# Designs tried in a protein design chat: VH-VL binders against q9lj97. Part 24

Target 1, 262 residues: q9lj97
Amino acid sequence: MSQEEQPKRPQEPVTYGDVFEVSGELADKPIAPEDANMMQAAETRVFGHTQKGGAAAVMQSAATANKRGGFVHPGDTTDLAAERGVTVAQTDVPGARVTTEFVGGQVVGQYVEPRPVATAAAMEAEVVGLSLQSAITIGEALEATVQTAGNKPVDQSDAAAIQAAEVRACGTNVIAPGGIAASAQSAANHNATIDRDEDKIKLIDVLAGATGKLAADKAVTRQDAEGVVSAELRNNPNLSTHPGGVAASITAAARLNERADI
Short names: E, the ipSAE of ESMFold2; O, the ipSAE of OpenDDE; V2, 0.75 times the mean of E and O plus 0.25 times the DockQ between their complexes.

## First folded at step 8 (VH-VL; framework fv_masavibart)

Design q5 (at its last look DockQ between E and O 0.00; V2 from the best seeds 0.00; counts 0 for: pae E 19.1 > 2, placed apart)
Fold by ESMFold2, look of step 8:
Structure q5 (fold): chain C 262 residues (1-262), chain A 120 residues (1-120), chain B 110 residues (1-110)
Amino acid sequence: as target 1 above (262 residues)
Amino acid sequence: QVQLVESGGGVVQPGRSLRLSCAASGFTFSSYAMYWVRQAPGKGLEWVAFISYDGSNKYYADSVKGRFTISRDNSKNTLYLQMNSLRTEDTAVYYCARTGWYRYQGFDYWGQGTLVTVSS
Amino acid sequence: QSALTQPASVSGSPGQSITISCTGTSSDVGGYNYVSWYQQHPGKAPKLMIYYVSNRPSGVSNRFSGSKSGNTASLTISGLQSEDEADYYCSSYTSSSTLVFGGGTKLTVL
């Protein structure tokens, strides 16, 4: 078996759509040098450095290629980056701190850090001295996705990830009627026929209340996270996972369960 | 299929010791906190002991504190209760039970129980 | 003293509805939603029927429902069947960092 891959040459600009899961006008914009500089500054303010292989690094590489190809000029800024900004936001969800990077209001990067499980367990211990800590469940991790990607339209990769998660939570590969996976698959099929994103069914519509909708539940393991990530990747035409999405939330829960500080 | 199986119960004289075991299967044992709950014949349920998922935290009911020790071996998926200085009032069926990630989730799986009888 | 109070027994005929009460204080049932209900048949281990006041685990019939008002939680069983004959226990966490059970209620299906 041979693998053939021809790298994009500087005969055309590298756009945001080429390297990130973005849509609309931004997807067609060449990545500009000042966009990259703004992201590098934002990452440095939040992390003290740029992230290896992260959004700023990708944007710098793209902007450099675009300069060499003559598609952008030093000092150029994409109008959406200038108008709507380049920002880094942090959101706390059960078991994780999610740092999300935006260009023009759209996600271009995500960093998931463990939220201290020991502080949650300590709070529970002070209220009830009997039960200190139990691991984050698959249902709880699915609900956490509502906080990080609840307004994302459901697509086939989301449905596949949710199905993998529910199968692992319930210990069976039979999808329950009226379960979360069934709802997610129906939503993905429905959304495929709809052109406007505002009219599509969103992750919140299928994931809200996940712990009460699952037939059974279990603590998230590293093996569960690997299975869910694989399902999301294999069912995305771009062979990537969604920042703040189902696989990201399950992975964060698995990491926190491994690092429980009791 | 989650399964919890207690063993090690029997008839013993006051002042003696017993060690109970609870073999776990069908779930990731090392991710769950575990409990011992007992029930005297014809009586209600009484919490006995708690152990965190990694064994780092342990709590006991006042009635057994200093006499009983809960422990776990995550490599063998086994929960233990070492019962020392047994008294007649310790006579009960002893259950191991699993709880969820948050305290609101209750005890979703129980073993069949093992009978401990302490009599002279 | 935060013992939860249940009636010693209740009874009903097949097809009827019954309610089992569980009365605590503002330091447990009244102050927190950490109420669970367990069913226990003779010689068997308890089975979780309701958690967090009103949530039903997978595999539990929707004939079982839970609620709370003030310091009293309630388990309601509709459409009584002979297999519902069992002992029922409530439990709650308390502000004093303990887990308490009710004394149990024997349900008889006549």
Scores: ipSAE 0.000, ipTM 0.367, lowest interface PAE 19.1, mean pLDDT 79
Fold by OpenDDE, look of step 8:
Structure q5 (fold): chain C 262 residues (1-262), chain A 120 residues (1-120), chain B 110 residues (1-110)
Amino acid sequence: as target 1 above (262 residues)
Amino acid sequence: QVQLVESGGGVVQPGRSLRLSCAASGFTFSSYAMYWVRQAPGKGLEWVAFISYDGSNKYYADSVKGRFTISRDNSKNTLYLQMNSLRTEDTAVYYCARTGWYRYQGFDYWGQGTLVTVSS
Amino acid sequence: QSALTQPASVSGSPGQSITISCTGTSSDVGGYNYVSWYQQHPGKAPKLMIYYVSNRPSGVSNRFSGSKSGNTASLTISGLQSEDEADYYCSSYTSSSTLVFGGGTKLTVL
């Protein structure tokens, strides 16, 4: 009779920070069963079903582990989730639909689905075999970040990523005094002196209208994405990129452009 | 339903010993860390001792270290507190309380408490 | 170990929101997220209201919420009701692998 080694119970709870790239108070919170249920409901509402390997599934697994460990109980909820909600939102951007999952206002998941730009020009281009799918530009990708991470306080990793993006867009290492990179750096420095996240400058404050703030712009390439990712990682103590953040958005854009053979 | 029932309290003289018990039911006792917490009359809560789910780890408050011993018998679903060299300042209601697997995650269930009075 | 600092008493009228603070050090409240809050009515055992700073156990009203900033944790009770009149204790894990409680706060509903 093989003594089924009872799976060693975790000694520590599974927190949001363990499974998601979240920060602040949420990162240290054990994932609660009702949080997972709310995410499941939100996914079902948006997709018609729960996503395999999506945030709901991950949260459910974590919550189950936490229950087994006695860290949470059935019916428990995180106040952040209860107060700020668990939501799934879809945003259409040129050439793609972006679905973002939130817990307590922080991004815990993001999905990008390519969508054909049904422009009248695209209909004509289909006839000519020229998929005039306009390549997503760095500026556009930065603006898209507002939709996915607009409420994130600007930190040094964000500032570095934005700087990298601007440099690549403009082809110059010179930071313009009124440019988006300078603005981001200023925001990051300011935020470092602020205790409350609510009072900090957010990405939306920096990246709104990014296409118009860049001296030059170009289609996002894989190399651009790699450069921006590298910049973000080097300036993040956690050595991670923020989901739906600057590097993530640029990477998504690069992938879309590659698929479009642009 | 989860239940914790303390027993063994009473009146003792200083320097004497007393053993408290806490009978657990309604849950898998062997899966949970347990605590003793005490409350002197009209005073606040004071942590006394911790024991892990399997009894492998124990921690004590400085005020009781060397005098009190926490133990458990998982086969009997019972938590114990051996109190030696009792002092008048040990007078309190003693609660057994349940928490998570290892570290302190909050006491989700409490017993009704048992009163220990140390008096000359 | 010195007890966490709580106000001795707070009061509020029905329907109001009140906040109880719990101030520790970087070795307890500021160092860990193992902060819990307990409600205790006279002659009763304490009841867990909040754990891990802001997690709410099942059966606990959503009127209770927890937060932390620096070395200070806070319990907020919204929509104050007469049954909320009780003593409230905060607790925290410490760097010495011990627990520490606050001194307790008596909440009076006026």
Scores: ipSAE 0.014, ipTM 0.498, lowest interface PAE 8.5, mean pLDDT 84
ESMFold2 (binder alone), look of step 8: mean pLDDT 92; pTM 0.931

Design q6 (at its last look DockQ between E and O 0.02; V2 from the best seeds 0.00; counts 0 for: pae E 12.7 > 2, placed apart)
Fold by ESMFold2, look of step 8:
Structure q6 (fold): chain C 262 residues (1-262), chain A 120 residues (1-120), chain B 110 residues (1-110)
Amino acid sequence: as target 1 above (262 residues)
Amino acid sequence: QVQLVESGGGVVQPGRSLRLSCAASGFTFSSYYMYWVRQAPGKGLEWVALISYDGSNKYYADSVKGRFTISRDNSKNTLYLQMNSLRTEDTAVYYCARTGWYSYQGFDYWGQGTLVTVSS
Amino acid sequence: QSALTQPASVSGSPGQSITISCTGTSSDVGGYNYVSWYQQHPGKAPKLMIYDVSKRPSGVSNRFSGSKSGNTASLTISGLQSEDEADYYCSSYTSSSTLVFGGGTKLTVL
């Protein structure tokens, strides 16, 4: 009996399935030089440059390795890329521009650029492909709390909610000691000994710039919101969440993402 | 096209009330923080009130706190400002404005404004 | 809460660069990066020119730039054109969860 072929071995071509989360026929196809060239051209047309560490760069590296290994030749393209295309679609949603990259109809890359929504005429001119709405990240939802509760003194329930959010953004149950959650816990501890609200540390002092302070970030899901709500509730003596607070902002982001999820 | 259209302005006597409306179109209204900003004749801009995108939080300038109420109806894409106990000092053009989708990013769209004149 | 201080007027000739200042405190301009700038022509609603200190919305000329140093934000308009003649307002979020505006600056293009 022979062993099943394993992807990424030195004597095998690098396939789309080795480097992207794709399925079906595409997953088994070696990445070809013209596939990579088409993606690079598409990224350059849309962004004015290729994205570092993005789909075009990954495809170029894989195609180069396949060429050096003798698995493909210059000018080769896969049947799927030739027939179904390598495309980049750009969609404006309120507050963001989303760029999605496809090979053979499957997503291989996605980029979100926060920006004001253009006029309806400009938005129509930019619609070129699949309609995707910008996903609000945990960091962005935390920053939104600045607008609705920025002057609220940080308490233990806020700190717990922020910790739950940061843990979920990082994708583990472990949190960095120097993160936003650590700052929020320190603020809550400090504030617990202070009588006058004007002397307390406020949510804006902890949450401003949250997107840049998180070690990692992700789109808010309903499950994330449930976890953050639970943390805020469990750590509030009144067994309630704060209107316009951390849990409320995360919950709102999850609801918006859920309606836009495709 | 993003449009914000204020209405309900007019001449009223001091102590009376007036309700402003702002009809929104061309964007997902329920995803946006909404603001009222006013400008007295010949004067600068003054923030009046804000409301979160689901209406759960409201904030007011000290000059109007306790007299004005901001509200929204997301099913009708409409922002409101209920102005009670009006004073001569409330005379201004009132603008509705929106800020960023999920956070403050300045006011990227403004209505044309509606004039409120409070005079005896 | 602090008011933001702007010069009452500024003037320049076509093609020149001018800068409009906006001075606040550590509780607003100095402490947070929520500074925005608005252009307002007579009889018109304000238009957002700069947000988050230095970011330009789509459709705003790169002749407009923003910066901040300490408690003072600046709007710089390069290559001044007659259409730039307008009132300019800065705005900042404050530690009290309020928004404040500067008093406005009348830009005159000579």
Scores: ipSAE 0.005, ipTM 0.420, lowest interface PAE 12.7, mean pLDDT 79
Fold by OpenDDE, look of step 8:
Structure q6 (fold): chain C 262 residues (1-262), chain A 120 residues (1-120), chain B 110 residues (1-110)
Amino acid sequence: as target 1 above (262 residues)
Amino acid sequence: QVQLVESGGGVVQPGRSLRLSCAASGFTFSSYYMYWVRQAPGKGLEWVALISYDGSNKYYADSVKGRFTISRDNSKNTLYLQMNSLRTEDTAVYYCARTGWYSYQGFDYWGQGTLVTVSS
Amino acid sequence: QSALTQPASVSGSPGQSITISCTGTSSDVGGYNYVSWYQQHPGKAPKLMIYDVSKRPSGVSNRFSGSKSGNTASLTISGLQSEDEADYYCSSYTSSSTLVFGGGTKLTVL
């Protein structure tokens, strides 16, 4: 009579921090069944189906484990998810569709799908067999950040990253008084004097329309990404990049450009 | 409430000097670029100068370059404009202005202005 | 630096929509999305009405809107009211890290 080893009850709950790159209070919260259900619903709404290996699937698995462990009960919802929602948003940027998944305002998933830029120039390039997938520019990547981290209060690490991005885009180390870098620095300085996050200047306020705020722009390279990442890390006490933040967006753009052999 | 109050205007002869001040209150002065904008009587607005948060960067209109100096004292929340070698064409209401949180995103606050008259 | 080009005057009747143009170059209006619009009543300081081409500050009526095409920015005032009678100035960031204003437009409400 083989004693079916009862699957050892997980000793600890699966938290958001265990499965996603999240921080703060959310990172320590067990994933709840209703959170997963909300994500599933959100994915279905956006994609028409749940994504294999997507946030919903991961959350479902975690929630199931947590139920088995007795850490969560059916019908449980994380307060942050309940208060701030679980959402999936899609944004079209030149050359790509970016899908971002949020729990309680934090990014838990991001997908980038390359899309052919149907520009008249691209149509001409298609005729020449040069799928000129227009390389994602620094400006575009900065704008894309609005979709993934637009509601993040601007801090010094963001300002540093944005400065690094602008410098690389423009090819000059001089911070233009009217540039995005200067704006970001102003925002960061201002935010340092404000206690409540809701009253702080957000990345969306700085980076919206970034392509039109740069004196020059260029396709994102790996070197650009490394530089921006370095800048963000050096100015972050946590020595981490913000998920979906400036450095993350630039890095994603660089990767896409590399894949496209642009 | 954000307030900007200009002072130091008056009547001066050509070639003389004048110093304008702008007292700022109701916001973190050191977090904002500050600007001088002038308006000649019955004329349009003309940008004069800008200064960065800590005063490390200064820019001037060509019309005043070499004659005017913008400065700030963040400890006193005060913006200054030293005007040397004044000319009749410098006659204007001088406004102190702040850009919003973002540089060059528009002047969200203005002082009431101080009149400078340069006349022989 | 040459001022941005605005019409000297524009007029409209109450309830109408009017548009004020601001034409620059690729080094200012056409090069950046840092276009602002100001309203100035006689004897008063200018008031920010639009920034970043189309953004409206808090407290500004939704009757005011901004747009840009090429080197030309536009301020549109819908539902014209008597209180809208004022001078309007556009401004833009420049490639030389300076600011330039338009020559101003006098709006008369007829």
Scores: ipSAE 0.027, ipTM 0.568, lowest interface PAE 4.5, mean pLDDT 86
ESMFold2 (binder alone), look of step 8: mean pLDDT 91; pTM 0.924

## First folded at step 10 (VH-VL; framework fv_masavibart)

Design r1 (at its last look DockQ between E and O 0.01; V2 from the best seeds 0.00; counts 0 for: pae E 17.6 > 2, placed apart)
Fold by ESMFold2, look of step 10:
Structure r1 (fold): chain C 262 residues (1-262), chain A 120 residues (1-120), chain B 110 residues (1-110)
Amino acid sequence: as target 1 above (262 residues)
Amino acid sequence: QVQLVESGGGVVQPGRSLRLSCAASGFTFSSYYMYWVRQAPGKGLEWVAVISYDGSNKYYADSVKGRFTISRDNSKNTLYLQMNSLRTEDTAVYYCAREGWYRYQGFDYWGQGTLVTVSS
Amino acid sequence: QSALTQPASVSGSPGQSITISCTGTSSDVGGYNYVSWYQQHPGKAPKLMIYDVSDRPSGVSNRFSGSKSGNTASLTISGLQSEDEADYYCSSYTSSSTLVFGGGTKLTVL
């Protein structure tokens, strides 16, 4: 819904209710240019960049259409956004990091990043159940690996696991030039000639921004996890997976998605 | 070729201490959660303790909390259970067990166990 | 801490199917998919037969299957063989992140 193409010259303003599931006064308010700028700043503060497919991008598109249609002016701010603010908040819960985006006190976006369950405290069923409001995607699970194994040097088992994940997310055996799998394979080949781990390319260097680099994405299934695990194991001489690594993160996401369906 | 070998069991009087060891081989020990599980003669299985990959998290059954300490030395591929203030109710075969490669996968490898007998 | 209830014994003839129940609460078996089943022959360590309610480790016969309904998990053994005579234990993680076992079920193959 948020990526829907705008009419060329809209007859009516694009409101918050047109693009987000919000209620009350906010639902009828045209999305204003400063609202979008505030969200962009909030996303940048939290993520270090504007989130692709996030609320700021949707709001900018709507605000641009509203400017073009004459419904708002540069510098306009919706009174609810000015009064109650625009915020992006991150909360760590067992099994996930939840990012919630607010305008005027109402949720306009929510992103769930899986966290591999490496400790007993993080696996409390009550807290995990509260964090699962949407399915975790393959891209999100790949990004989660940055938090759990981001400093790990990329090796051939990582590259194989990342390729399996990208193939499953995109539904094709074709590896995109400049995609995540291509970058991971290049990193693994480079690292094979490097002696010091400090000088090697790390998982963070390849997996950061994974959701934005996939041509398509999908909810992680158990079958996806099996495929990624098989790829990592086949390419590891120890016949094991790395705790908190690519296969572990995909498997944790699959398990969280299954628990949401019980 | 995964192997877990417990040692340190024996006969001991109530109130005394014992330290159990579990030597691991054939796998990357530092990549797994490790457990102690015990079984009293003729009785069922009872979870005793668990320790995370790096030892940062440790959890205990209520029956042993405050008396037993789980630890690991990843450089020696060894899991430990320090048992203090032993009681006759602690008499059991003690197993070390490896959790599968992801959390909650169950215990895919067990040692053969070591017998601890606490009697006067 | 046996919070899970299993029958003390079950029996069957060779070739029959038998089911062993494991009843917990909504805080363990009913709430989560972390149910495992173990087979234990006399004098031996337990062997993992089923994890995650219904999954079999590599090398476990497809005669063993698991399921769950409400607060009760079940282990079904089809085509009983004399080698299946053993004690069987279920386990589950709890909402307090502890692990509990059932009391065990002795399977006798007549």
Scores: ipSAE 0.000, ipTM 0.391, lowest interface PAE 17.6, mean pLDDT 79
Fold by OpenDDE, look of step 10:
Structure r1 (fold): chain C 262 residues (1-262), chain A 120 residues (1-120), chain B 110 residues (1-110)
Amino acid sequence: as target 1 above (262 residues)
Amino acid sequence: QVQLVESGGGVVQPGRSLRLSCAASGFTFSSYYMYWVRQAPGKGLEWVAVISYDGSNKYYADSVKGRFTISRDNSKNTLYLQMNSLRTEDTAVYYCAREGWYRYQGFDYWGQGTLVTVSS
Amino acid sequence: QSALTQPASVSGSPGQSITISCTGTSSDVGGYNYVSWYQQHPGKAPKLMIYDVSDRPSGVSNRFSGSKSGNTASLTISGLQSEDEADYYCSSYTSSSTLVFGGGTKLTVL
């Protein structure tokens, strides 16, 4: 009778930081059953079903493990989730629908679905079976960031990422006064002197209407994404990109463009 | 067009002080880390000092630490290097340089340099 | 801070390919991809030729390329031309958040 080694009870709870790219107090919080339930409800509301491998599924698995470990009890909810909510939001950007999942105001999941831009030219291309999906531009990706991270205070990593994006969009290393990069840097510098986050300049203040603020624009490439990611990472003490932030948005755009063979 | 123009160089005696300036134009000055790099006659490049976007962070080479001070005035688009207790070994062409559009991307623009000669 | 190690001089004939090495440690060249190369003509300011080991700034000839293996970065100049005669410096970010230069290499075009 082979003594089935009882699965060693997890010695530590599964936290949000273990499964998601979150920071601060939330990262250390064990995932609770009601958190997962809230996410499941939110996904169902938005998608009509829970996403396979999505945030809800991940949270359910984690919560189950935590219950088995005795770290959480049925009916428990994380204080941050209870206070700030668990939400799923959809935003339509040119050529795509972006769905973002939040726990306590932090991004825990993001999905990008390509949407055919019904341009008059696309109607003609439908006849030729070439759905010329317009490639997502750097400006569009920056604007999309407002939807996922618009309330984030601008920091040096954001400013660096935005600067990298503008340089790549315009094809010049010259950052002009009054440009989006300059604005972002000014915001970051200002915010460094402000103690309260609520009083800080937010990404929405900088990136709203980004397509119109760029002197030039282009379709996002993998190389562009890599450059922007590098900029953000190099200027972040944590050596990480912000979920749903500038680098994340540019990366998502690049991936979509690659899939569309644009 | 991006331009960096150094000034303030000259001949000074050991122990004296000198202040260098670098006037920047053609770009958003406050969006870049700025550097001083020097080159002794017939020698290689030597990093001297770096200053962050808003001047909150400053770093110095060991050879100048405690004697030199880097600063910037973003309202004037000007970088400064205050050099105190000058030594003969400080004799060099001093360049101001702009770091690339994000950290550690090298120096994409340089001034033409200003010569500092420390002699007795 | 110990300078990165470069050969004092290299030479080549027009049309040839030459390589300049830059050797550091795991705390600089080997630890990070923050290697840059500069070209300097006599009496002129340095010019950025390569950054991030292998990336080329706009306006720099595609004859210039960069690579890295272990603690050694390399600058390769293909199709050598007379105008390439200059001093070349490598640089690297260090683990102490400082910058270090190589000793420089004089390239002579024969």
Scores: ipSAE 0.057, ipTM 0.613, lowest interface PAE 5.0, mean pLDDT 86
ESMFold2 (binder alone), look of step 10: mean pLDDT 93; pTM 0.946

